VH-VL binders against q8ixk2r445to577. Designs and how they scored, part 102

Target 1, 133 residues: q8ixk2r445to577
Amino acid sequence: FFGMLQNKGLTDYCFDYNPPDENQIVGHQVILYLCHGMGQNQFFEYTSQKEIRYNTHQPEGCIAVEAGMDTLIMHLCEETAPENQKFILQEDGSLFHEQSKKCVQAARKESSDSFVPLLRDCTNSDHQKWFFK
Short names: E, the ipSAE of ESMFold2; O, the ipSAE of OpenDDE; V2, 0.75 times the mean of E and O plus 0.25 times the DockQ between their complexes.

## First folded at step 3 (VH-VL)

Design xc2 (framework fv_axatilimab)
Fold by ESMFold2-Fast, scan of step 3:
Structure xc2 (fold): chain C 133 residues (1-133), chain A 121 residues (1-121), chain B 107 residues (1-107)
Amino acid sequence: as target 1 above (133 residues)
Amino acid sequence: EVTLKESGPALVKPTQTLTLTCTFSGFSLSTYGVGVGWIRQPPGKALEWLANIYWNDDKYYNPSLKNRLTISKDTSKNQVVLTMTNMDPVDTATYYCARSWEYGGEYFDLWGQGTMVTVSS
Amino acid sequence: DIQMTQSPSSLSASVGDRVTITCLASQDISNYLAWYQQKPGKAPKLLIYDASSLESGVPSRFSGSGSGTDYTLTISSLQPEDFATYYCQQYDNLPLTFGGGTKVEIK
């Protein structure tokens, strides 16, 4: 699958990667932002290795979970996907991180319109349901 | 098994400072995103949120009470402390501590039993 | 502050009845809403979060629905242990705010 990765519960928001420094495109947190339908920073590819790839810049980035953290960050893609970069997009739309046994949830920062994807215990919440557009 | 328990004085005189301690087990405040909040309930009235503290020492206060409230944590002791200054009879309530989560999880999934605080001369 | 208005403030019902409780937010809260049950002399217990997600261990007769500003808690077939006061709470923005409560009493 390929396109904008949109949240079912937070319906106007998509995965977005907007690093502050073009010369260092890895190591920053993935965010959620209003879906604009133009690809660019919101264009991702789900691969057969269960990776979520960001192909807008070179070298290619892959979404990863840092050890001991529940945040999603951009990392360099590896020849063989490590466990922290594998997400199972399930039939019900949940995005399951097999290594931690947690699901990706749309989450809000306090008193702001800033949203981020985070790992949370898996639930049937629409905030944990994702689809490609 | 997760438990939270409030402790503190049952009686406070007007103008005094209230100090309440929440002691918990079964989770750590070093866990990413986790927090502990304080909620109170005057007899026969609705729930009112007071303050939250999170794993990274982020602190949030109800603006209507912020100049009276201080929240702190001791992660090594599994304790969260709430201090409220200048107590008044209208502050008579059951005070609860409860677990919460930052980033869109600011509901309370596990609660202490509550501790009744009466403010009277 | 986001104001949460619950209706009704109280209701009388019999075992087996379908009970609905409404919660109205003063602005759009994007499904960041929880429902709690409180029995006399006890701490509140989480029933539902994210407007419609049932907390683990909570009976399936409880359900939440709604979006935007309008939310509902439904108990499909009231049981004796369900006589309690119910509260909604928004967590879209600080300060966190609760509804006034709905007391479900024996008819």
Scores: ipSAE 0.094, ipTM 0.732, lowest interface PAE 4.8, mean pLDDT 89

Design xc3 (framework fv_axatilimab)
Fold by ESMFold2-Fast, scan of step 3:
Structure xc3 (fold): chain C 133 residues (1-133), chain A 121 residues (1-121), chain B 107 residues (1-107)
Amino acid sequence: as target 1 above (133 residues)
Amino acid sequence: EVTLKESGPALVKPTQTLTLTCTFSGFSLSTYGVGVGWIRQPPGKALEWLANIYWNDDKYYNPSLKNRLTISKDTSKNQVVLTMTNMDPVDTATYYCARSWDYGGEYFDLWGQGTMVTVSS
Amino acid sequence: DIQMTQSPSSLSASVGDRVTITCLASQDISNYLAWYQQKPGKAPKLLIYDASSLESGVPSRFSGSGSGTDYTLTISSLQPEDFATYYCQQYDELPLTFGGGTKVEIK
């Protein structure tokens, strides 16, 4: 799958990555922003290795979660996907982070005035359901 | 410092329309994701959500009261207004306005002091 | 609508006690739950959001836990200023709904 990764519960919001520094495309948090339908910074690819890839900038980025953290950050893609970069997109739309055994949920981070995807205990909430548009 | 304050009549007669104004400072309703809601509490009873309005002018109402409620905002004046038609003695309550955030954060992090509205014949 | 049921509706406790109050949602709310404290004549104050996140400035004796439909607010060592009514609120679906409240009274 590829396209804009949209939330079923937070219906107008999509995964969004717009690095603030053109010389540092990795290391920053993935956010949620209003879906604009144009791809670009909202265009992601879900791969056979269970990666969520960001190909708008070079080198290509892969979404990861660092140990002990609940935020999704952009890392460099590896030739073989490490466990912290593996997300299982299930048939019901849940996005399961294999290493932590948690699911990606649309939420507002306390220190942020924007919406972000966070790891939370898996539920059947529409805020944990995602689809490519 | 963020503050919210409710204003409106303390006494309303049955069948009249109630108009309440929430005036706030320390934030703007033009801020992405922010909203203001109205919650009421009859004396000795639980909290009941009435309506929310958001930065993008999206409006949400409690379905049990939707036909009676109108919420609007004036971003330039830092005000949110709630109107409620056909007041009845059972609508006697303290009315609060509070700051909220669109989806994922629709809890109320800052509250006004509340304004008591008594509906009596 | 999602129904929020709090138990108990009231309890009596002494300073230093561990107090636990519960909130049951009629369906899964995915941790989109907040807890409020309300003292007589005052507006509610946010204590906990996202089921377990402590609001800035709230004492660490307050904690939230739970998932799915079942949530709890715990006060580890009750202080005199904690005698109040506590409310839970879900924000998974509109309309936003509150529990009936739990009044914590002096024993």
Scores: ipSAE 0.005, ipTM 0.580, lowest interface PAE 10.5, mean pLDDT 86

Design xd1 (framework fv_axatilimab)
Fold by OpenDDE, second read of step 4:
Structure xd1 (fold): chain C 133 residues (1-133), chain A 123 residues (1-123), chain B 107 residues (1-107)
Amino acid sequence: as target 1 above (133 residues)
Amino acid sequence: EVTLKESGPALVKPTQTLTLTCTFSGFSLSTRGVGVGWIRQPPGKALEWLANIYWNDDKYYNPSLKNRLTISKDTSKNQVVLTMTNMDPVDTATYYCARLKYYGSGRWGMDVWGQGTMVTVSS
Amino acid sequence: DIQMTQSPSSLSASVGDRVTITCLASQSISKYLAWYQQKPGKAPKLLIYAASSLQSGVPSRFSGSGSGTDYTLTISSLQPEDFATYYCQQSYSTPYTFGGGTKVEIK
């Protein structure tokens, strides 16, 4: 699966990654932004290694969850996907992070009007459902 | 044993606000993966989902009634409260609360229901 | 909203009969479907969740099947206590929606 990763509950919002430096794509937080399909910032791929890859740059980036965090951070992809980069996109659209055993939820960023994907306990929320468009 | 019981007025006048309370036992809304939902059923008709609330205070409403509904929980009292404003005779129904159980992998079910409380809207 | 079309609206059957009830969703609901039994003056009772998983305490004569948009509840051998109204319900997305119900009556 590839393309824009759109949220079901938070309608018209997609995964978005826009690093401040195109030559240093790792270390920043993945956010949610209105789906526009105009640029590379919203192009992601779900791989057979259960990665969510940001593969518009070389080396390729993969979404990871750092220890103690509930945010999605861009790391470099590895030849063998590390545990903190493994996700399960289920049939119902839920995006499950294997290591933390939590689901990715579209949420409002604290002290901000912006939105971000965050790890939360898995619920029946449409805000935890995602699909590639 | 898991039990739920609805309480509130049996009679409401048009334009008034209905307040229903669901008191439950045998489980806690502090437990991860647990929720409580409200469902209503007009006499002789099908079921209609109204709202859900979960352990993490996530709330969901039927869009057709969203502007009229408010759901809240008091975990310490094992209670969930539903308010519905601007009641109309068309809202006459049996109102149920039910436990939402998580079965994993996004699977949910309303596995235990209250006996229901009949609410009649009439002048 | 996802519409659930349940059929038939009513049927007559005898004890021992095989009964089949169908539910059609307006879009794929990925097996996120539950079946409930309701007797007069009583609250609905959960029979099946996730399309085919039998709820604890429910007799094995009840079974659910289906995928995508089409789902079926089957009672292999109808018992006297099975005369009731049955509802399907999708839990794929909010708002949750129910079928119109199927009343199973004694022939």
Scores: ipSAE 0.000, ipTM 0.628, lowest interface PAE 11.0, mean pLDDT 92
Fold by ESMFold2-Fast, scan of step 3:
Structure xd1 (fold): chain C 133 residues (1-133), chain A 123 residues (1-123), chain B 107 residues (1-107)
Amino acid sequence: as target 1 above (133 residues)
Amino acid sequence: EVTLKESGPALVKPTQTLTLTCTFSGFSLSTRGVGVGWIRQPPGKALEWLANIYWNDDKYYNPSLKNRLTISKDTSKNQVVLTMTNMDPVDTATYYCARLKYYGSGRWGMDVWGQGTMVTVSS
Amino acid sequence: DIQMTQSPSSLSASVGDRVTITCLASQSISKYLAWYQQKPGKAPKLLIYAASSLQSGVPSRFSGSGSGTDYTLTISSLQPEDFATYYCQQSYSTPYTFGGGTKVEIK
């Protein structure tokens, strides 16, 4: 699957990655932003290796869990995907991170009006349900 | 101001379980952006990372020590405990705990270390 | 696992010399690298984090550089207290591997 990764509960918001330095895409946080339907910074690919790839930049980026944090950041894709880059997209739309046993949830960033995907305990909330558009 | 100290047995018999405690002061493991890691060093050899625990209770383990390690924290006591099962003579090493500090963009460093505790595994 | 290879394994240098230690990663680690100093019988001490950032309290004669797979620790003017073994560590992916160490002896 590939396209814009949209949230069911926080309607009209999609995964978005807009690094401040186009030549260094590693280490910046993945955010949520209004879905614009044009691909670009919102275009992701879900691979057979359970990766969420960001194919807009060269070299390719892969979404990873930031160790010791509940945020998602961009890493470089590797030949064999490490555990922190593996997300199981389940039939109910949950995006499950097996290493931490948590689910990706759409949430407000602390002390901000911005939205971000965060790792949280898994629930049946629509804010934890995702689909490719 | 910030200190960490390891405690546990100096001698362990093969097949037994090792329990080490890291007691710290000068910071809280409830604070965002901190953690505690365990590292060991066999005599005359390089450092080997064992496990990390973070303020949010995230746990990371060295996969080469598959199923032998458990890390836990007691935030109210300022303690982190590491258990290692089925000890073998090759596990003889100095064991260290260290504070993990977040520096941004996914980058952590071990900025303060305990003095280390020597664990000998022998019959 | 990401393998970290340090060169040289040991060296001898005079006080005032410039010393360079290299650390090679088996794959790109995007500057997720720290350098530690370990004096005999003591715990390691953090010198550099994020490949090039100097830890507070560490003398400015220590510096780190590099990107991708190639990283270097430089001591611009070696002092007697710099007798130690130096280790690099990658924290890009688990397990967070250390290099084999470089022993610096002052003659």
Scores: ipSAE 0.278, ipTM 0.779, lowest interface PAE 3.3, mean pLDDT 89

Design xd2 (framework fv_axatilimab; at its last look DockQ between E and O 0.65; V2 from the best seeds 0.00; counts 0 for: pae E 7.5 > 2)
Fold by ESMFold2-Fast, scan of step 7:
Structure xd2 (fold): chain C 133 residues (1-133), chain A 123 residues (1-123), chain B 107 residues (1-107)
Amino acid sequence: as target 1 above (133 residues)
Amino acid sequence: EVTLKESGPALVKPTQTLTLTCTFSGFSLSTRGVGVGWIRQPPGKALEWLANIYWNDDKYYNPSLKNRLTISKDTSKNQVVLTMTNMDPVDTATYYCARLKYYGSGRYGMDVWGQGTMVTVSS
Amino acid sequence: DIQMTQSPSSLSASVGDRVTITCLASQSISRYLAWYQQKPGKAPKLLIYAASSLQSGVPSRFSGSGSGTDYTLTISSLQPEDFATYYCQQSYSTPYTFGGGTKVEIK
């Protein structure tokens, strides 16, 4: 699958990666932003290795869990996906992070009106359901 | 002021399990972005990272030690415990615990270290 | 595993000298690198985090630079208290490997 990765519960919001420095794409947080339908910074690919890839830059970026945090950041893709970059996209739309045993949830960023994907205990909430559009 | 102190046995026999406790003050392991790591150093050799535990109970282990390691925390006691099974003379080293501080964009540093505790593995 | 090759393994220098220590990663670590100083019989001390950021309380004569696979620690004017062993550590991927250390000795 590829396209815009949209949330079922937080409707109209998609995974978005827009680093402040185009030449340094690694280490910045993945956010949620209004889905615009134009690909660009919202275009991701879900691979057979269970990666969520950001393909528009070289070297290619892969979403990873920030160590000791519940946030998702951009990392460099590896030939073999490391465990912190593996997400199981279930048929019900749950995005399960294997290494931490937690699910990706659409959440409001602390003291902000902006939204981010965060790791949370898995529930059957629509805020933890994702689909490619 | 932040301090950490390691405690445990100074002498361990081969095949036994080592249990080390890190007791700290001046910070809470319930604080977002904080963790505690364990590092060892055999006499005259380089530093080797063993394991990290974070405020959210995330745990990371050195894979080369193949399930010999278990790290846990007790936030109410300000303690982190490391256990290492099947000790061997090559595991003789000074063992350190250190605070992991988050500096942003996924990057951490070990900003405060304990004094270290020497563990000798011998029959 | 990401291997960290530190060079030189030892060097002799005089007070006032500029000292450069290098750390080479076997793959890109995107500036997930810290530098530590260790004096004999003591615990290591954090000098630099995120490849180039100076830890609070560390003298400005210490600086870090680099990106990708190649990183450098520089001491612009060596002081008597700087004779120690220096280690780099990558924290990009587990295991979070240290370099072999560089011992800075008095000439």
Scores: ipSAE 0.492, ipTM 0.849, lowest interface PAE 2.0, mean pLDDT 90
Fold by OpenDDE, look of step 8:
Structure xd2 (fold): chain C 133 residues (1-133), chain A 123 residues (1-123), chain B 107 residues (1-107)
Amino acid sequence: as target 1 above (133 residues)
Amino acid sequence: EVTLKESGPALVKPTQTLTLTCTFSGFSLSTRGVGVGWIRQPPGKALEWLANIYWNDDKYYNPSLKNRLTISKDTSKNQVVLTMTNMDPVDTATYYCARLKYYGSGRYGMDVWGQGTMVTVSS
Amino acid sequence: DIQMTQSPSSLSASVGDRVTITCLASQSISRYLAWYQQKPGKAPKLLIYAASSLQSGVPSRFSGSGSGTDYTLTISSLQPEDFATYYCQQSYSTPYTFGGGTKVEIK
């Protein structure tokens, strides 16, 4: 699967990554932004290694959830995907992080008008449902 | 200065439950990304990881012991508690707690350890 | 589970010697590897994290290298205080697992 990763509950919002420096793509937080279909910052790929890749740069970036954290952070992809970079996109649209046993949820960023994907306990909320478009 | 100290019984009978407390200072489990881990070491043997707990209450257990282990935290007291049920003489070991520190790129290190507490399981 | 195999299990060396300890993972661990030093009756001490990064306060004679499944801890010039047991540890996946240890003894 590839393209825009769009949230069901938070209508018209997609995964978005826009690092300040295109030559330093790791270490920043993945956010949610209005889906624009222009690729680039909103183009992601779900791989056979269960990675969510941001492949507009070499080396490629892979979304990770670090232990003890609830945000999605861009790391470098590894030859063998680390446990913290493995997700399961389930048939019901839930995006499950294998290591933490939590689900990715669209949420409002604290003290902000912005939105971000966060790890939360898995529920049946549409805000935890995702699909590629 | 960061310090950790394990406390609990030195002697446990077979089938009983072991409760260990890790009391720490110099850091807080309210700090994002910080965690505490438990590790044990039988006399003259290698180290074995038991469990981790983090600031957001994420918990990880050794699957071989998961059904016997429970880890919890009290942030206000700077304490982490580990319980282990159905103790057996094979569980005799020095038990350590250690701080989990983030070093970037999703990698952690157990950078500060307690002195360890010896637990003997015997009838 | 990922198995960590250290070699040798023990070695004898003299002050000033170059010492090399190897850790082999049963699968690639992508440099999620730490090295610890433990002295008798004491808790382990973190030496190296992320395969090759030196922990603060650790002497520069210690170094780590490797990738994939093969990793190495090197002591360039062994000092009297370096006689101890050393462990590798992977944090690539749970459960975290340690090597069997390498005891560095006085020749």
Scores: ipSAE 0.451, ipTM 0.861, lowest interface PAE 1.0, mean pLDDT 94
Fold by ESMFold2, look of step 8:
Structure xd2 (fold): chain C 133 residues (1-133), chain A 123 residues (1-123), chain B 107 residues (1-107)
Amino acid sequence: as target 1 above (133 residues)
Amino acid sequence: EVTLKESGPALVKPTQTLTLTCTFSGFSLSTRGVGVGWIRQPPGKALEWLANIYWNDDKYYNPSLKNRLTISKDTSKNQVVLTMTNMDPVDTATYYCARLKYYGSGRYGMDVWGQGTMVTVSS
Amino acid sequence: DIQMTQSPSSLSASVGDRVTITCLASQSISRYLAWYQQKPGKAPKLLIYAASSLQSGVPSRFSGSGSGTDYTLTISSLQPEDFATYYCQQSYSTPYTFGGGTKVEIK
């Protein structure tokens, strides 16, 4: 799959990555933003290695979750996908992070009017359902 | 000022369940990025990682022991508990708990260790 | 499982010598590596995290380096208190395996 990765429950919100330094894409948090498809910030690829790639830029970025953390952070993709970069996108739309055994959920950042994808215990919530468009 | 201390039985019979408690002070397991891990060392042998638990209740187990191990925390008591079922003489070891400290970019170090508790599994 | 092969398993060196201990990972671990020192009868002590970062309170004669599969702990000028066994540990994927250890004896 390739395109904009949209949340079912938080309608019209998509994964978005906008690093402050165009030469340094590593280490910044993935956010949710209104789906627009402009400027290539919202285009991701789900690969056969179970990666979520930010591949409109070279070198390509892969979404990771650092151990003991619940935020999605950009790392460089590797030849063999490390455990912390592996997500299972299931047919019901759930996005499961293998290493932590948790699901990606759309959440409001607590002291903010912004939204972010976070790892949470897996539920059947539409806020844990994702699809490409 | 950060300390950890392991407590539990010194002698366990084969097939019994071992319960170890890590009691700590000088930090809280409610702090983002903090965790506690369990490690064992058989006499004269190398260190073996057993399990980690993090502030957000993430739990990681050694896969070779996963059906025998349970880790849990009680943040209000500053305790982490490890339970290991079906003990065998090969499980005789010193058992340590240690604080996991987050250094950014997914990297942790076990920066403070308890003194360890020797557990012997014998009839 | 990622195997961590430490070498040498033991060594003897004189005070003031430069000592190098190697850990080889069976696959890339992207600098998810820590080094520990353990003296007889004592708990391990963290020396190096993230392959090369020195833990607070650890003398600057200790340093770590490496990337990919190959990692090195160096003691630039061995001191009498450095008699110990040294372990590496990867934290890249479960199980978070330790190396077999390197016993360093001071002559």
Scores: ipSAE 0.040, ipTM 0.694, lowest interface PAE 7.5, mean pLDDT 89
ESMFold2-Fast, scan of step 3: ipSAE 0.359; ipTM 0.811
OpenDDE, second read of step 4: ipSAE 0.275; ipTM 0.815
ESMFold2, look of step 5: ipSAE 0.014; ipTM 0.657
ESMFold2 (binder alone), look of step 5: mean pLDDT 94; pTM 0.954
OpenDDE, look of step 5: ipSAE 0.412; ipTM 0.842
ESMFold2 (binder alone), look of step 8: mean pLDDT 94; pTM 0.955

Design xd3 (framework fv_axatilimab)
Fold by ESMFold2-Fast, scan of step 3:
Structure xd3 (fold): chain C 133 residues (1-133), chain A 123 residues (1-123), chain B 107 residues (1-107)
Amino acid sequence: as target 1 above (133 residues)
Amino acid sequence: EVTLKESGPALVKPTQTLTLTCTFSGFSLSTRGVGVGWIRQPPGKALEWLANIYWNDDKYYNPSLKNRLTISKDTSKNQVVLTMTNMDPVDTATYYCARLKYYGSGRYGMDVWGQGTMVTVSS
Amino acid sequence: DIQMTQSPSSLSASVGDRVTITCLASQSISSYLAWYQQKPGKAPKLLIYAASSLQSGVPSRFSGSGSGTDYTLTISSLQPEDFATYYCQQSYKTPYTFGGGTKVEIK
């Protein structure tokens, strides 16, 4: 799949990655922003190797979750995808992070009206269901 | 040069359905990152957003009017059509279509607008 | 719905004046804000997107600032062609609401 990764529960929100400098594509948190006329910051690819790739720039970025953390961070894609970069997009739309055994949920950032994807215990909530558009 | 032009009836009777067409040139709705929105403005009042449609056929509606609104596109004809059911005199307004441009990080703006078409709802 | 309150509703100014228009959101909109200019009988024109970014072709005397709930449009030195009504619009959540407008008229 390739395109905008949109949330079923927060229906207007998509995965978005906006690094401070276009030459620094790694090290920052993936966020959720309003889905609109789709370019660069909202284009992601879900690969057969279970990666969520950010292909707007070279080198390509891959979404990862570091051990003990619940935030999604952009890393460089590796020759062999590490376990922290593997997400299973299930038939019901859930994104299951294999290493942590948790699911990606659209969540409100503390003390703000902004939204971010976070790892949470898996539930059947629409806030944990995603689809490419 | 990018242009948009609204067309439709100038007079609509209460309870009828309004159909407006936005015809554009200088861009394509098959282009990634492009959309078209509809906005209205009653005489002497503020702007009110109605609906958006995007290159991938995603549609967004003003929730207060969602049961009355349908937006569609014909990419080959460079047209976007808005229908609004059960018209009432309070729906009297100038109706505009505008191009939606994505500027990154979820932010957009309506960078080119049509001239507007006045729709009067009366018996 | 997010309500956008513009202040003032109208103001009188002279050519060369610095004019400021404020837009207050009923909740934080994270800089998902655009400013539009509308002259009588004409369609609106985009001036500012993403709260502070100047649209191509718009004179540099226009600037936008703000964050959270409080946003400002500034015209550093008002010109004759700037007498118009100005609108803010949030695009953080549907419906994408406009402010009530600020009419800038000649003194």
Scores: ipSAE 0.006, ipTM 0.551, lowest interface PAE 13.8, mean pLDDT 86

Design xd4 (framework fv_axatilimab)
Fold by ESMFold2-Fast, scan of step 3:
Structure xd4 (fold): chain C 133 residues (1-133), chain A 123 residues (1-123), chain B 107 residues (1-107)
Amino acid sequence: as target 1 above (133 residues)
Amino acid sequence: EVTLKESGPALVKPTQTLTLTCTFSGFSLSTRGVGVGWIRQPPGKALEWLANIYWNDDKYYNPSLKNRLTISKDTSKNQVVLTMTNMDPVDTATYYCARLKYWGSGRYGMDVWGQGTMVTVSS
Amino acid sequence: DIQMTQSPSSLSASVGDRVTITCLASQSISKYLAWYQQKPGKAPKLLIYAASSLQSGVPSRFSGSGSGTDYTLTISSLQPEDFATYYCQQSYSTPYTFGGGTKVEIK
């Protein structure tokens, strides 16, 4: 699968990665933004290694969750994917993060109109359901 | 002032279970981005990471020891407990607990350490 | 597991010398690296986090640099209190592995 990764509950929002410095793509947070249908910073690929790749840059970026954090950040992709970069995209659309045993949920950023994907305990919420468009 | 202190038995017999407690002050393990880790050092050898527990109860274990290790926290008591089963003489080491602090940019460091507690495994 | 190789394993240097310690990761760790100082019989102390950020209270003679797989700790002018073993640790992927240590003897 590849394309724009859209939320079922937060229906107009997609995964988005637009780091402030294009030369420093590692370590910045993945956000949610209005789906624009153009690919670009909203284009991701789900790989057979269970990675969510941001491959519009070289070297390619892979989404990860750092130990003890609940935010999704950009790492460099590796030949063998480390556990913190592995997500299981399930039949019901949930994104299960293997290392933390938690699911990716669309959530509101504190005191703002901004949205971000965060790790939360797995539920049947539509805010935890994702699909490629 | 931030302090951590390890406590537990100084002597353990082979096959027994070791329980170590880390008691801390000067910070809360409910603070976002904070964690506590356990590290050991056999006499004359390098440091070896064992396990981490974080503010959100996320737990990480050294895979080579995962079947033997359990880490838990009691935020109200300011304590983190590490349990290690089936102790062997090769597990003889000084055991440390340390605070994990997140400094942004996605990187961590262990900024304050306990004094360490020596655990000897022998019959 | 990510293997962390430190070189040298030991060194002897005089007060005022510039000392460099190298840490090599078996794969890229994207600056998820910390340096620790351990004096005999004592717990380690954090010197550097995020490869190059100096911990509060650590003397400015300590500095860290590097990226990818290659990292260096530098002591610009060695002091008597710097007699210690130095360790690097990666926190990019579990297990969070330490290097074998570099023992610095001041003479």
Scores: ipSAE 0.013, ipTM 0.675, lowest interface PAE 7.9, mean pLDDT 87

